# Designs tried in a protein design chat: VHH binders against q96n21r8to141. Part 15

Target 1, 126 residues: q96n21r8to141
Amino acid sequence: RDRLSFLHRLPILLKGTSDDDVPCPGYLFEEIAKISHESPGSSQCLLEYLLSRLHSSSGHGKLKVLKILLYLCSHGSSFFLLILKRNSAFIQEAAAFAGPPDPLHGNSLYQKVRAAAQDLGSTLFS
Key: E = the ipSAE of ESMFold2; O = the ipSAE of OpenDDE; V2 = 0.75 times the mean of E and O plus 0.25 times the DockQ between their complexes.

## First folded at step 5 (VHH; framework vhh_etentamig_d1)

Design a9
Fold by ESMFold2-Fast, scan of step 5:
Formats: structure tokens, C-alpha cells, sequence
Structure a9 (fold): chain B 126 residues (1-126), chain A 126 residues (1-126)
């Protein structure tokens, strides 16, 4: 039933993790954190969703997911933090994120993704 | 690990000035938008001002426009709020906040704040 309940959250999650340059608004960070407090199953579904979006997205979506995960380190459930620590291999990959320079922004987006990943790793393992 | 330490508050007469500082550590300061949030006795928190990660964009609540100036020194990991023409209504505890909802040069009043400090008390009284 965790999966069924989680499906009602997809519009919030999709909006907050969209692969574009529209920032995730504050109220969506708060709503996403509430999902982590609903049940252990909701926390598991949330982490799986966020990691899937991180993997499939460009730099914009990756940055949003990393900032959501960083917010969850302080506002998410204890169980969410536990499973995030157990599934943290993605952090090293994100911290090494690179590619060809953007014509308008050069390496700025790659730098922001790497910085967010480094901040997440430092916060999670402190 | 992440620390936000506010200072500079005090007792000041109406029409006076104060400069608040926030010393940040434990994260890549330049990659986060920062805000000042205040809480007056018996009231909820009120967003006061925000600044983009680069310092290129600044935003103010209508109640403080023309009187307060937000700035940052990324080389010192420090956020500032210059408060001029202070009024009794400005009496509050002022908090430094990291904003997770903003990135690039964009920012929105719909914030996801990370407030970790004790705040600094500003009292405007004759």
C-alpha cells in the first residue's frame, strides 16, 4: 500500500525534480520531507524515486535532487537518513559530474552539481 | 558540521543603524542563496531579505525596502545585513538562513530555509 499511497505524491515529486532551470520552491521541499515521515515504505519509495531522477536527469535535475536530499538530511525522517547512508555511492559519481562547457554558462552548472554532491557527502557523514 | 553564526544585534534608538553578520561554515557558501529571517516577540517568522549565491541579485520585503541592504563576502563566507532608519517594528531576533530552493542567479520568496543559529536580538527602543 506504500506504493499506492506514493503514487498520489508523484505530481509534487515530478514538479520538484523537473529537469529544467525552474527552481524547486520551498513549499515542495517541505511536502517532500513530509513523505519521508509517513512510513518506512514511503521513505524507501522516496529515495528510489529521487535516485532514479538523479540518474536520468541533466545537470538541472541533478542539482534539484541533490538539494532536496541535502534538505532531507535535516528535515527528513531518521529512517530516511539511515537508508540514504546505506545507498550513498551516487554521491561520489555526482561529485565528479562533468561534460562539455555550456555556450552561455561554461562549467557553472557542472560546478554547482559537484558542490552540492560534496556538501551532501559532508553533511551525511558528519 | 554546517554552522550559521549570527552577530551584530543590540539595543538601538529609532532612526539608528546596525550591521548584522552571519559567519557560515561547513558548506560551499558561494553556491547557496542566503536570506535573513526575523521573528518578533509573539509573531511567526518573517522573511526580510535574500541574496543570490554570486551576490548579483538581491531581494527585499516591502517592509524594509530602501532601509536595509543585504550583501555577502564569499571569500570570507560571511553574509551581512546593513539596517538603516530602524523602527520599533524592526525589533526581532534575526536569523541567517541558507536557501535550498534557489540556484544560479534565480531566487524566489517561496523558500526552503535552513536556520541553525541562535539568532541575534535587535531591539529598537528609545
Amino acid sequence: as target 1 above (126 residues)
Amino acid sequence: EVQLLESGGGLVQPGGSLRLSCAASGFTFSEYAMSWVRQAPGKGPEWVSGISGSGGSTYYADSVKGRFTISRDNSKNTLYLQMNSLRAEDTAVYYCARDFGSYLEEWSPRHAFDIRGQGTLVTVSS
Scores: ipSAE 0.014, ipTM 0.488, lowest interface PAE 7.7, mean pLDDT 85

## First folded at step 6 (VHH; framework vhh_etentamig_d1)

Design b1 (at its last look DockQ between E and O 0.67; V2 from the best seeds 0.00; counts 0 for: pae E 3.0 > 2)
Fold by OpenDDE, look of step 6:
Structure b1 (fold): chain B 126 residues (1-126), chain A 126 residues (1-126)
Amino acid sequence: as target 1 above (126 residues)
Amino acid sequence: EVQLLESGGGLVQPGGSLRLSCAASGFTFSEYAMSWVRQAPGKGPEWVSGISGSGGSTYYADSVKGRFTISRDNSKNTLYLQMNSLRAEDTAVYYCARDFSDYLEEYSPRHAFDIRGQGTLVTVSS
């Protein structure tokens, strides 16, 4: 039941975590936060999706995921935050995110991803 | 711990000026858009102004355009709101908020606030 319901939210998540340089619209943050409140199962599915997306996405996708996770620290369900804290190993990896400089933007995206990860870590473990 | 602390509020006569400040800590300030929101007695919260992380873009509610100026000093982790030509209807508690709208399309009417300060009271009265 929870899984089926979650699947209906997938278009929102796909849009909010796209690999392109299009910013994640603000309303999507709110919608994604609502997903976490639907049920514990929904929160679990959400976390699994976001972590999977974080590992497989471009720098832009990673940044979006980290920003979404950070937003969820304030607006997500308590259960979501609980399981996020239990699965926080990715934060260190993201905080060390690096790569070749972009011809136009240099290391800007890497810095943003690292900063987002650092902020997420600080928020979760403060 | 993420913190936002507003200051600079007070009593001022109509036509007067005030400058609000918001001190930020616990996160990479320059990576986030910031907004001012206000809540007048008996009214709901109202978005007042927003500024991008770099400070390169600023936005204003119609009610304050031409009178208020938002700015930031990222080296000091501080957000500002210069309020000129104050009116009685500007009376409110003013909050600074971390705004995820930097991930919104430019000039989007939507905002995504995750945290805000305790606010500072601005009273405009003769």
Scores: ipSAE 0.709, ipTM 0.868, lowest interface PAE 0.7, mean pLDDT 93
Fold by ESMFold2, look of step 6:
Structure b1 (fold): chain B 126 residues (1-126), chain A 126 residues (1-126)
Amino acid sequence: as target 1 above (126 residues)
Amino acid sequence: EVQLLESGGGLVQPGGSLRLSCAASGFTFSEYAMSWVRQAPGKGPEWVSGISGSGGSTYYADSVKGRFTISRDNSKNTLYLQMNSLRAEDTAVYYCARDFSDYLEEYSPRHAFDIRGQGTLVTVSS
């Protein structure tokens, strides 16, 4: 487990999972996948970080994290995929995501979060 | 379980036309941007065209602008590429890709592609 090395990655993780309407840049998906390949410890730290951001974020941040996790299903390490399957309860919670209308996006953001969660569940367990 | 099946390639003369199709399954097709990526023999992959999840925004590499048209039918889970005025330089294997980033037209696009199919070969020769 290499938590000190993982801490050097926090700036790109914060940028890619910012809780705003600015999309995660495509290159950050690739950089995050590389983190999952560094070590089992890096994979554990990455998952803990992503789940923490998922739970603390509005619909914007939730959508970004779910899309990152979807990308990692095919581009992350096999160890990351293993621990993700073992810690998958959040998928059902995200598939039921709802809230008051967002003045900028209305209810469509909640629908996008639910769809991403459903796709993640189908990908992980199919 | 995510499947992307490309079809419609073939041998065509310069100046001819082809229409590529990509049948998608295993994910909520309308919620993701999609792209066409091609790979010529001895070359690296090249992004060709992209389309937003709704189909409302389309994007093209400079080398194909005015000749190729990307479209999608979300009711059929199908992505299309209409290729007109084909040239020998268009010879490549064409792949459809799910694009996890939500930006297709930025200054220097860097995409997070998910490519699952074998592609469809387009050969343009006399």
Scores: ipSAE 0.356, ipTM 0.715, lowest interface PAE 3.0, mean pLDDT 85
ESMFold2 (binder alone), look of step 6: mean pLDDT 82; pTM 0.828

Design b2 (at its last look DockQ between E and O 0.79; V2 from the best seeds 0.00; counts 0 for: pae E 2.9 > 2)
Fold by OpenDDE, look of step 6:
Structure b2 (fold): chain B 126 residues (1-126), chain A 124 residues (1-124)
Amino acid sequence: as target 1 above (126 residues)
Amino acid sequence: EVQLLESGGGLVQPGGSLRLSCAASGFTFSEYAMSWVRQAPGKGPEWVSGISGSGGSTYYADSVKGRFTISRDNSKNTLYLQMNSLRAEDTAVYYCARDFSDYEEGSRHAFDIRGQGTLVTVSS
């Protein structure tokens, strides 16, 4: 039941975590936070989705996921935060994110991702 | 620990000026858009102004456009709001907020943290 309900939220999540260079629209942060409050199962599905996306996405996708996770630290359900803390190993990996310089923007995206990861870690375990 | 601390509020006469400051700590300040929001007595919160992480883009509510100026100094982790030509209706508690909004069409403001606020009273 929770999985089926979560599938109906995928369009929101796909849009919010798109791999393009357009920032996640502000209203999607709120919508995604609502998902975490629907049920513990929804929170679990949300976390699984975000972590999967984080690992499979480009730098832009990773940045969006990290920002979403950061937002959820304040607006997500208590259960979501609980399972996020239990599955926080990705933060160190993201904080070390690196790659070849972009011809136009150099290392800017890498720095943004690392900063977001660092801020997420600081917030989550402060 | 993430923290936002507003300052600079006070009593001012109509037509006067104030400059608010917001000291940020506990996160990479330059990587986030910031906003000022205010809440007048008996009213709901109102977005006042926003600024991009780099400071290259600024945004204003129609009610304050031309009178208020938002700025930031990323080297000091500080957000500012210069308020000129103050009016009685500007009386409110002003909050600094970290903003996840991109200010694109259809977007809404998404604040995750804000300070305790600073009171601005405009009265003759």
Scores: ipSAE 0.875, ipTM 0.930, lowest interface PAE 0.5, mean pLDDT 94
Fold by ESMFold2, look of step 6:
Structure b2 (fold): chain B 126 residues (1-126), chain A 124 residues (1-124)
Amino acid sequence: as target 1 above (126 residues)
Amino acid sequence: EVQLLESGGGLVQPGGSLRLSCAASGFTFSEYAMSWVRQAPGKGPEWVSGISGSGGSTYYADSVKGRFTISRDNSKNTLYLQMNSLRAEDTAVYYCARDFSDYEEGSRHAFDIRGQGTLVTVSS
């Protein structure tokens, strides 16, 4: 496995998937796509990282990860797309993403996360 | 299933006008920034204009400011580029692109281009 090479990419990934309302910078999308093209091992490490971040993050981080995955559907390696399709249970979970109903300060963010998950699902499964 | 279909190109004289359209499908159009990117013969791609998902913010390359207007109709899933005062140097194939980036400082664009583009030729 190419875990040592992947560890050098963690600063890029942490910056692009930070759990805040600052969108992922455009150059980081391209850099992340390059990781998926390096090797099958790099693709597996990348997917593991992105899914871990998706599950651990608030709505802002979830939205960033889902947008990165959408970008990778057309710019990532064919191997990354294959393993993403095989590990797609998270899409259903993200499509149901919700937060506190009565103090609605995060409601539009929840809807954005659900929309991104729906778009990813429709992209992956034709 | 994700489709971006450009139209409205053609032959026009210098000083003329043209309106480009891009029909989008297969994604939640209003949730993404969109851009126009052009490629002149023998040249690399050049970003022309961008618009936020809501349509509230618009951006232009210096070469087209004051002549081109980007707009979108989220109810019709359509992106537009109104091109006025056309010049020979505007001759290119124009592509619409879903842009995953925002326009914050120091950011490159993250384009997703799916269409064949529409040819604009500005010639006497």
Scores: ipSAE 0.357, ipTM 0.717, lowest interface PAE 2.9, mean pLDDT 85
ESMFold2 (binder alone), look of step 6: mean pLDDT 82; pTM 0.832

Design b3 (at its last look DockQ between E and O 0.62; V2 from the best seeds 0.00; counts 0 for: pae E 3.2 > 2)
Fold by OpenDDE, look of step 6:
Structure b3 (fold): chain B 126 residues (1-126), chain A 126 residues (1-126)
Amino acid sequence: as target 1 above (126 residues)
Amino acid sequence: EVQLLESGGGLVQPGGSLRLSCAASGFTFSEYAMSWVRQAPGKGPEWVSGISGSGGSTYYADSVKGRFTISRDNSKNTLYLQMNSLRAEDTAVYYCARDFSDYLSSYSPRHAFDIRGQGTLVTVSS
């Protein structure tokens, strides 16, 4: 039941975590936070989705996911935060995110991703 | 710990000026857009102004355009709001907030605040 309900939220998540260079729209942060409050199962599905996207997405996608997770630290359900803390190994990996310099922007995106990861870690474990 | 601390509020006569400050700590300040919001007595919160992480873009509510100026010093982790030509209707508690909304996105009609300070009171009265 939770899985089926979660599937109906996928369009929101896909939009908020797209691989393009367009930042996640503000209203989607609130919508995604609502997902975490629907049920513990929904929170689990949300975390699984976000972690999957984090590992498979572009730098822009990674940045979006990390910022969404950071937002959820304040607006997500208590259960979501609990399972996020238990699955926080990705934060160190993201904090070390690096790659070849972009011809136009250099290392800017890498720095943004690392900063977001650091901020997430600080927030989650402070 | 993430913190925002507003200051600079006070009593001022109509037509007067005030400069608010917001000291940020616990996160990479320059990577986030920041906003000022206010809440007048008996009224709901109202967005006042926003500024991009780099400070290159600024935005204002119609009610304060031409009178208020938002700025930031990322080297000092500080957000500012210069308020000129103050009016009685500007009386409110002013909050600084970390803003996940993207003002440049055509799909970001709403703000996404995750943290705000304790606020600083601005009273405009003759």
Scores: ipSAE 0.855, ipTM 0.924, lowest interface PAE 0.5, mean pLDDT 94
Fold by ESMFold2, look of step 6:
Structure b3 (fold): chain B 126 residues (1-126), chain A 126 residues (1-126)
Amino acid sequence: as target 1 above (126 residues)
Amino acid sequence: EVQLLESGGGLVQPGGSLRLSCAASGFTFSEYAMSWVRQAPGKGPEWVSGISGSGGSTYYADSVKGRFTISRDNSKNTLYLQMNSLRAEDTAVYYCARDFSDYLSSYSPRHAFDIRGQGTLVTVSS
């Protein structure tokens, strides 16, 4: 039931986590935070979606997902924070993120992803 | 623990100047856009000014252009707002905010503000 309701939110999620160099607009951060408050099941679906996108995306998509997760640390539901803490192995992986230089951005994008992951870990675990 | 601590507010006469500071800690300050947001008594929040992570790009609301200057010192993890030619309508609590969206614009829905401090009160009165 929660998965069916969550699928109706997919257009918002796809726009906010598109794997391109267009920043996620602020109102989508707010809409995504609302999903985390709808139900525990919606929070579980949201986390699964965000972690899947984190894994599959280039540095642009990874950075957007990490910034959304950072926003959710202060604006998401308490249940979402609980399951995020329980599923935190991705933070260490993202903090080591590296790859071939982006022709337009060089290593700057990888550094931004690593910094966002480190900040997320610091925020979640002090 | 992420902290944003505003200071430098006070009572000033019209035409006067103040310099606000925001001490940041608990995150990689230089990697995030920052903004000043103010809230006048009985009114909603209003974006005032924004600055890119590097400090290379600055943006201002029309109501403050030419009077206010945003700046940052990434070596000191500090955000500043120099306010000149102050007017009674500038009276508000001023908050510094981390902006998770990289949109630096007067469009309110494009910002994803993270406000952590109590703000600093600026009162412009004769």
Scores: ipSAE 0.364, ipTM 0.732, lowest interface PAE 3.2, mean pLDDT 87
ESMFold2 (binder alone), look of step 6: mean pLDDT 82; pTM 0.830

## First folded at step 7 (VHH; framework vhh_etentamig_d1)

Design c1 (at its last look DockQ between E and O 0.69; V2 from the best seeds 0.00; counts 0 for: pae E 2.4 > 2)
Fold by ESMFold2, look of step 7:
Structure c1 (fold): chain B 126 residues (1-126), chain A 124 residues (1-124)
Amino acid sequence: as target 1 above (126 residues)
Amino acid sequence: EVQLLESGGGLVQPGGSLRLSCAASGFTFSEYAMSWVRQAPGKGPEWVSGISGSGGSTYYADSVKGRFTISRDNSKNTLYLQMNSLRAEDTAVYYCARDFGDYEEGYRHAFDIRGQGTLVTVSS
């Protein structure tokens, strides 16, 4: 039931994690944080969604997801933080993120992704 | 751990000037937009000014345009607010904030405030 209810929030998640160069609007960070507070099931669905998007996206989507996760370290539910810590192997992978030069952004986007991952790891485990 | 430490507040006469500083640590300072947010006695928080991660774009609330200047030194992980021509209505606790949001029209900021703030009192 939590998974079905979570699907009704999908439009805001898709907008906030779109794989393009448009930054995630500030109000979507707040809306996504609200999802983490709705229930433990919503937190689990949210984490699964964010990690799936992190894996499937180019550097733009990866950066957005990492910044959302970083915001949730301070503004997400305590249960969300617990399951994030349990599922944190992605941080090391993202901290090593690299790829061919992006013709629009070059290597600076990969560096931003790595910095966001490092900041997330430092915040989550510090 | 993320820390934002504000300083430079004090008592000043109307028309006077102050420079606020915010020392940042625990994150990659240059990768985030930063804002100053103030809270006057009996009022809610009010966004004052913002600056892009690089420092290339600056933004101001209408109430402070032409009087306040935001800046940053990414080599020192420090955010600044130069406040000139101070008025009684500028009396508030000033906080620096990491801002996850975009400065586009109609978007709300996503502030992350960590410090105690610095008190600015403008009084004769």
Scores: ipSAE 0.395, ipTM 0.740, lowest interface PAE 2.4, mean pLDDT 86
Fold by OpenDDE, look of step 7:
Structure c1 (fold): chain B 126 residues (1-126), chain A 124 residues (1-124)
Amino acid sequence: as target 1 above (126 residues)
Amino acid sequence: EVQLLESGGGLVQPGGSLRLSCAASGFTFSEYAMSWVRQAPGKGPEWVSGISGSGGSTYYADSVKGRFTISRDNSKNTLYLQMNSLRAEDTAVYYCARDFGDYEEGYRHAFDIRGQGTLVTVSS
């Protein structure tokens, strides 16, 4: 039941975590936070989705996911935060995110991703 | 620890001026848009002004446009609100808030944290 319900939320998540240079719209942060409050199962599915997206996305996608996770630290369900804390190894990986310089933007995106990861870590464990 | 701390509020006469400050800590300040939100007695929260992470873009509610100026000093992790030509209807508790909206794209008002607020009272 929870899994099926979560699938109906995928369009929101796909839009909010698109692997492009378009920022996540502000209203989607709230919508995604609502997903975490629907049920513990929904929170689990949400975390799995976001972590999967984080690992498979480019710098832009990673930045969006990290920002979403950071927002969820304040607006997500208590259960979501609990399982997020238990699965926080990705934060260190993201904080070390690096790659070849972009011909136009250099290392800017890498720095943004690392900063977002550091802020997430600070928030989650403060 | 992530923290926002507002200051600068007080009592001022109509037509007067105040400058609010918001000290940020515990996060990479320059990577986030910031907003001022106010709440008057008996009313709900009202968005007042916003500024992009770099400070290159600023936005204002119609009610304060031309009178208020938002700015930031990223080297000091500080957000400011210069309030001129103050009116009685500007009386409120003013909060600074971290905003996940991208003002350059018009996606505003995604707040996750705010300070305790500072009271501004405009009265003759």
Scores: ipSAE 0.851, ipTM 0.920, lowest interface PAE 0.5, mean pLDDT 94
ESMFold2 (binder alone), look of step 7: mean pLDDT 82; pTM 0.839

Design c2 (at its last look DockQ between E and O 0.63; V2 from the best seeds 0.00; counts 0 for: pae E 3.1 > 2)
Fold by ESMFold2, look of step 7:
Structure c2 (fold): chain B 126 residues (1-126), chain A 124 residues (1-124)
Amino acid sequence: as target 1 above (126 residues)
Amino acid sequence: EVQLLESGGGLVQPGGSLRLSCAASGFTFSEYAMSWVRQAPGKGPEWVSGISGSGGSTYYADSVKGRFTISRDNSKNTLYLQMNSLRAEDTAVYYCARDFGDYEEGPRHAFDIRGQGTLVTVSS
């Protein structure tokens, strides 16, 4: 049920977490937060999707997912926050994210990913 | 814990100036876009201005363009709004916000407001 309903939302989620350098549009942050408020099952599906996308993406996609998770800390459901805290091992992994030097940016994409992960950890466990 | 503390509001005559400040803590300030959002009595929130994390790009609502200047000092974790040529319609509570959204034109913002705001009253 929840999984079928959630799959209906997949095009929106794929747009908001596309693995490119275009920021996630603000209206998609709000739409994604609404999914977390629909039911505990929807929250579980959403978390599974976001963590899967985090794992599979390059630095751009990782950064988008981390910022979505950070937005959900203040705008998502309390149940979503609970399961996020319980599934938080990824934060340490993302805080150590690294790769070849990027000569095109003042602040490297890897540093941005690490900073977002650190802020997420500080928000969840402060 | 994320904190945003607005200050610098007050009573000013039309044509006057004020400088608002927002002290930020609990996050890596330089990595987030920031916005000023205002709420006039009896109205909904209105985006005023935005600035990229680095400070390299700034954006303004048409109603304030040319009169207001947004800036940030990432070494002091502080966001600023210089307001010049103030008008009665600028009277509002001004809030500092992290802006998770896209800075392109139109209402694409995802504001994270944490403070009580600072009241700006342009004499009426």
Scores: ipSAE 0.361, ipTM 0.737, lowest interface PAE 3.1, mean pLDDT 86
Fold by OpenDDE, look of step 7:
Structure c2 (fold): chain B 126 residues (1-126), chain A 124 residues (1-124)
Amino acid sequence: as target 1 above (126 residues)
Amino acid sequence: EVQLLESGGGLVQPGGSLRLSCAASGFTFSEYAMSWVRQAPGKGPEWVSGISGSGGSTYYADSVKGRFTISRDNSKNTLYLQMNSLRAEDTAVYYCARDFGDYEEGPRHAFDIRGQGTLVTVSS
């Protein structure tokens, strides 16, 4: 039941974590936070989705996921935060995110991702 | 520790001016849009003003447009709100908030953290 309900939320998540240079709209942060409050199962699915997206996305996708996770630290369910804290190893990985310089933007995106990861760590464990 | 700390509130007469400050710590300040939100006695929170991470874009509620000016100094991790031509209806606790609406859409915002607020009282 929780899994099926979560699948109906995928369009929101896909839009919020699109792997492009379009910023995530503000209202989607709120919508995604609501997902975490639907049920513990929904929170689990949400975390799994976000972590999967984080690992498979380019810098733009990673940045969006990290920002979403950061927002969820304040607005996500207590259960979501619990499982997020228990699965926080990715934060260090993201904080070390690096790659070849972009011909136009250099290392700016890498720096943004690392900063977001660091901020997530600070917020999550503050 | 992530923290926002507002200051500068006080008692001022109608028509007067006041400058609020918000000191940020514990995160990369320049990477986030910031907003001021106020809550008057007996009323719900009201968005007042917002500014992009770089400070290149600013936004204002209609109720304060032309009177308030939002700015930031990223080298000091500080957000400001210059309030001129203050009115009795501006009386409220003012909060600074980290804003995830970091794009040029205007009134749609998403706040995660805010300070304890600073009280502004406009009274003759």
Scores: ipSAE 0.838, ipTM 0.913, lowest interface PAE 0.5, mean pLDDT 94
ESMFold2 (binder alone), look of step 7: mean pLDDT 82; pTM 0.826

Design c3 (at its last look DockQ between E and O 0.75; V2 from the best seeds 0.00; counts 0 for: pae E 8.1 > 2)
Fold by OpenDDE, look of step 7:
Structure c3 (fold): chain B 126 residues (1-126), chain A 124 residues (1-124)
Amino acid sequence: as target 1 above (126 residues)
Amino acid sequence: EVQLLESGGGLVQPGGSLRLSCAASGFTFSEYAMSWVRQAPGKGPEWVSGISGSGGSTYYADSVKGRFTISRDNSKNTLYLQMNSLRAEDTAVYYCARDWGDYEEGSRHAFDIRGQGTLVTVSS
């Protein structure tokens, strides 16, 4: 039941975590936070989705996921935060995110991703 | 620890001016848009003004446009609100908030953290 319900939320998640340079609309942060409150199962599915997206996306996608996670630290369910804390190894990986300089933007995106990861870590374990 | 701390509120006469400050800590300040939100007695929260992370873009509610100016100093992790030509209807508790909006005027705002607020009272 939880898995099926979660599948109906995929369009929102795909939009919010698109691997492009378009910022995530503000209303999607709220919508994604609502997903975490639907059920513990929904929270689990949400975390799995976000972590999967984080690992498979470029810098833009990673940045969006990290910011979503940061927002969820304040507005996500208690259960979501619990399982997020238990699965926080990705934060260190993201904090070390690096790659070849972009011809136009240099290392800007890498720096933003690392900063977001650092902020997430600070918030999650503060 | 993530923290926002507002200051600068007080009592002022109509037509007067006041400058609010918000000290931020615990996150990379320059990477986030910030907003001022106010809540008047007996009313719900009202968005007042917003500014992009870099400070290059600013936005204002119609009720304060032309009178208020939002700014930030990222080297000091501080957000400001210069309030001129104050009116009685500007009386409210003013909050600094980290804004997750899409950084466009008229966009829907989403806030995750805010301070305790600072009271602004405009009265003759």
Scores: ipSAE 0.738, ipTM 0.875, lowest interface PAE 0.6, mean pLDDT 93
Fold by ESMFold2, look of step 7:
Structure c3 (fold): chain B 126 residues (1-126), chain A 124 residues (1-124)
Amino acid sequence: as target 1 above (126 residues)
Amino acid sequence: EVQLLESGGGLVQPGGSLRLSCAASGFTFSEYAMSWVRQAPGKGPEWVSGISGSGGSTYYADSVKGRFTISRDNSKNTLYLQMNSLRAEDTAVYYCARDWGDYEEGSRHAFDIRGQGTLVTVSS
């Protein structure tokens, strides 16, 4: 029921978390925050989606998801923050994100992902 | 704990200049775009200017283009706004903000304001 309602939000989420170098448009942060306020079930579906995307994406997608999660710390529902804190093991993994040197970018994208994860951990548990 | 501390406001005559500063802490400053947002008495917040995390790209509202210059020093975690040719309409409380939005495609900015702001009064 909540999952079926959430599926209507997927186009917005796919656009905001696309695995490319195009920045997430500002209005999508606001729209995603609204999803977290619709219901506890919508918050759970949103978190599951974002964590799945975080784990499956390259550095570009990971960075977008981490910045969305940071935004939600200030603008998401209280219930979303609660379940995010309970499912926070990903922060440590993202803070250690690394890989072979990228010929075009070196380790710059890995550093950005690690920094975003560190900022998220500091914000969430401060 | 994220902190954004604005300073440098004051009373200035029309045509005058003022330089605002914003000290940032509690996050990786260089990884975030930053903006100045102002709020005039009795009005809602208005975006003034933005700068990319690296400082390589700057953006301005039409009302301030050519008069204001945004800059940042990532080694000092500080954002700046140089305001020249000030007008009475520039009177407002000025806030610095982390900015998650982009400046393309007509998108609204998503601002994170944490400080009390700094008052700029342009009078006389």
Scores: ipSAE 0.014, ipTM 0.420, lowest interface PAE 8.1, mean pLDDT 82
ESMFold2 (binder alone), look of step 7: mean pLDDT 81; pTM 0.822

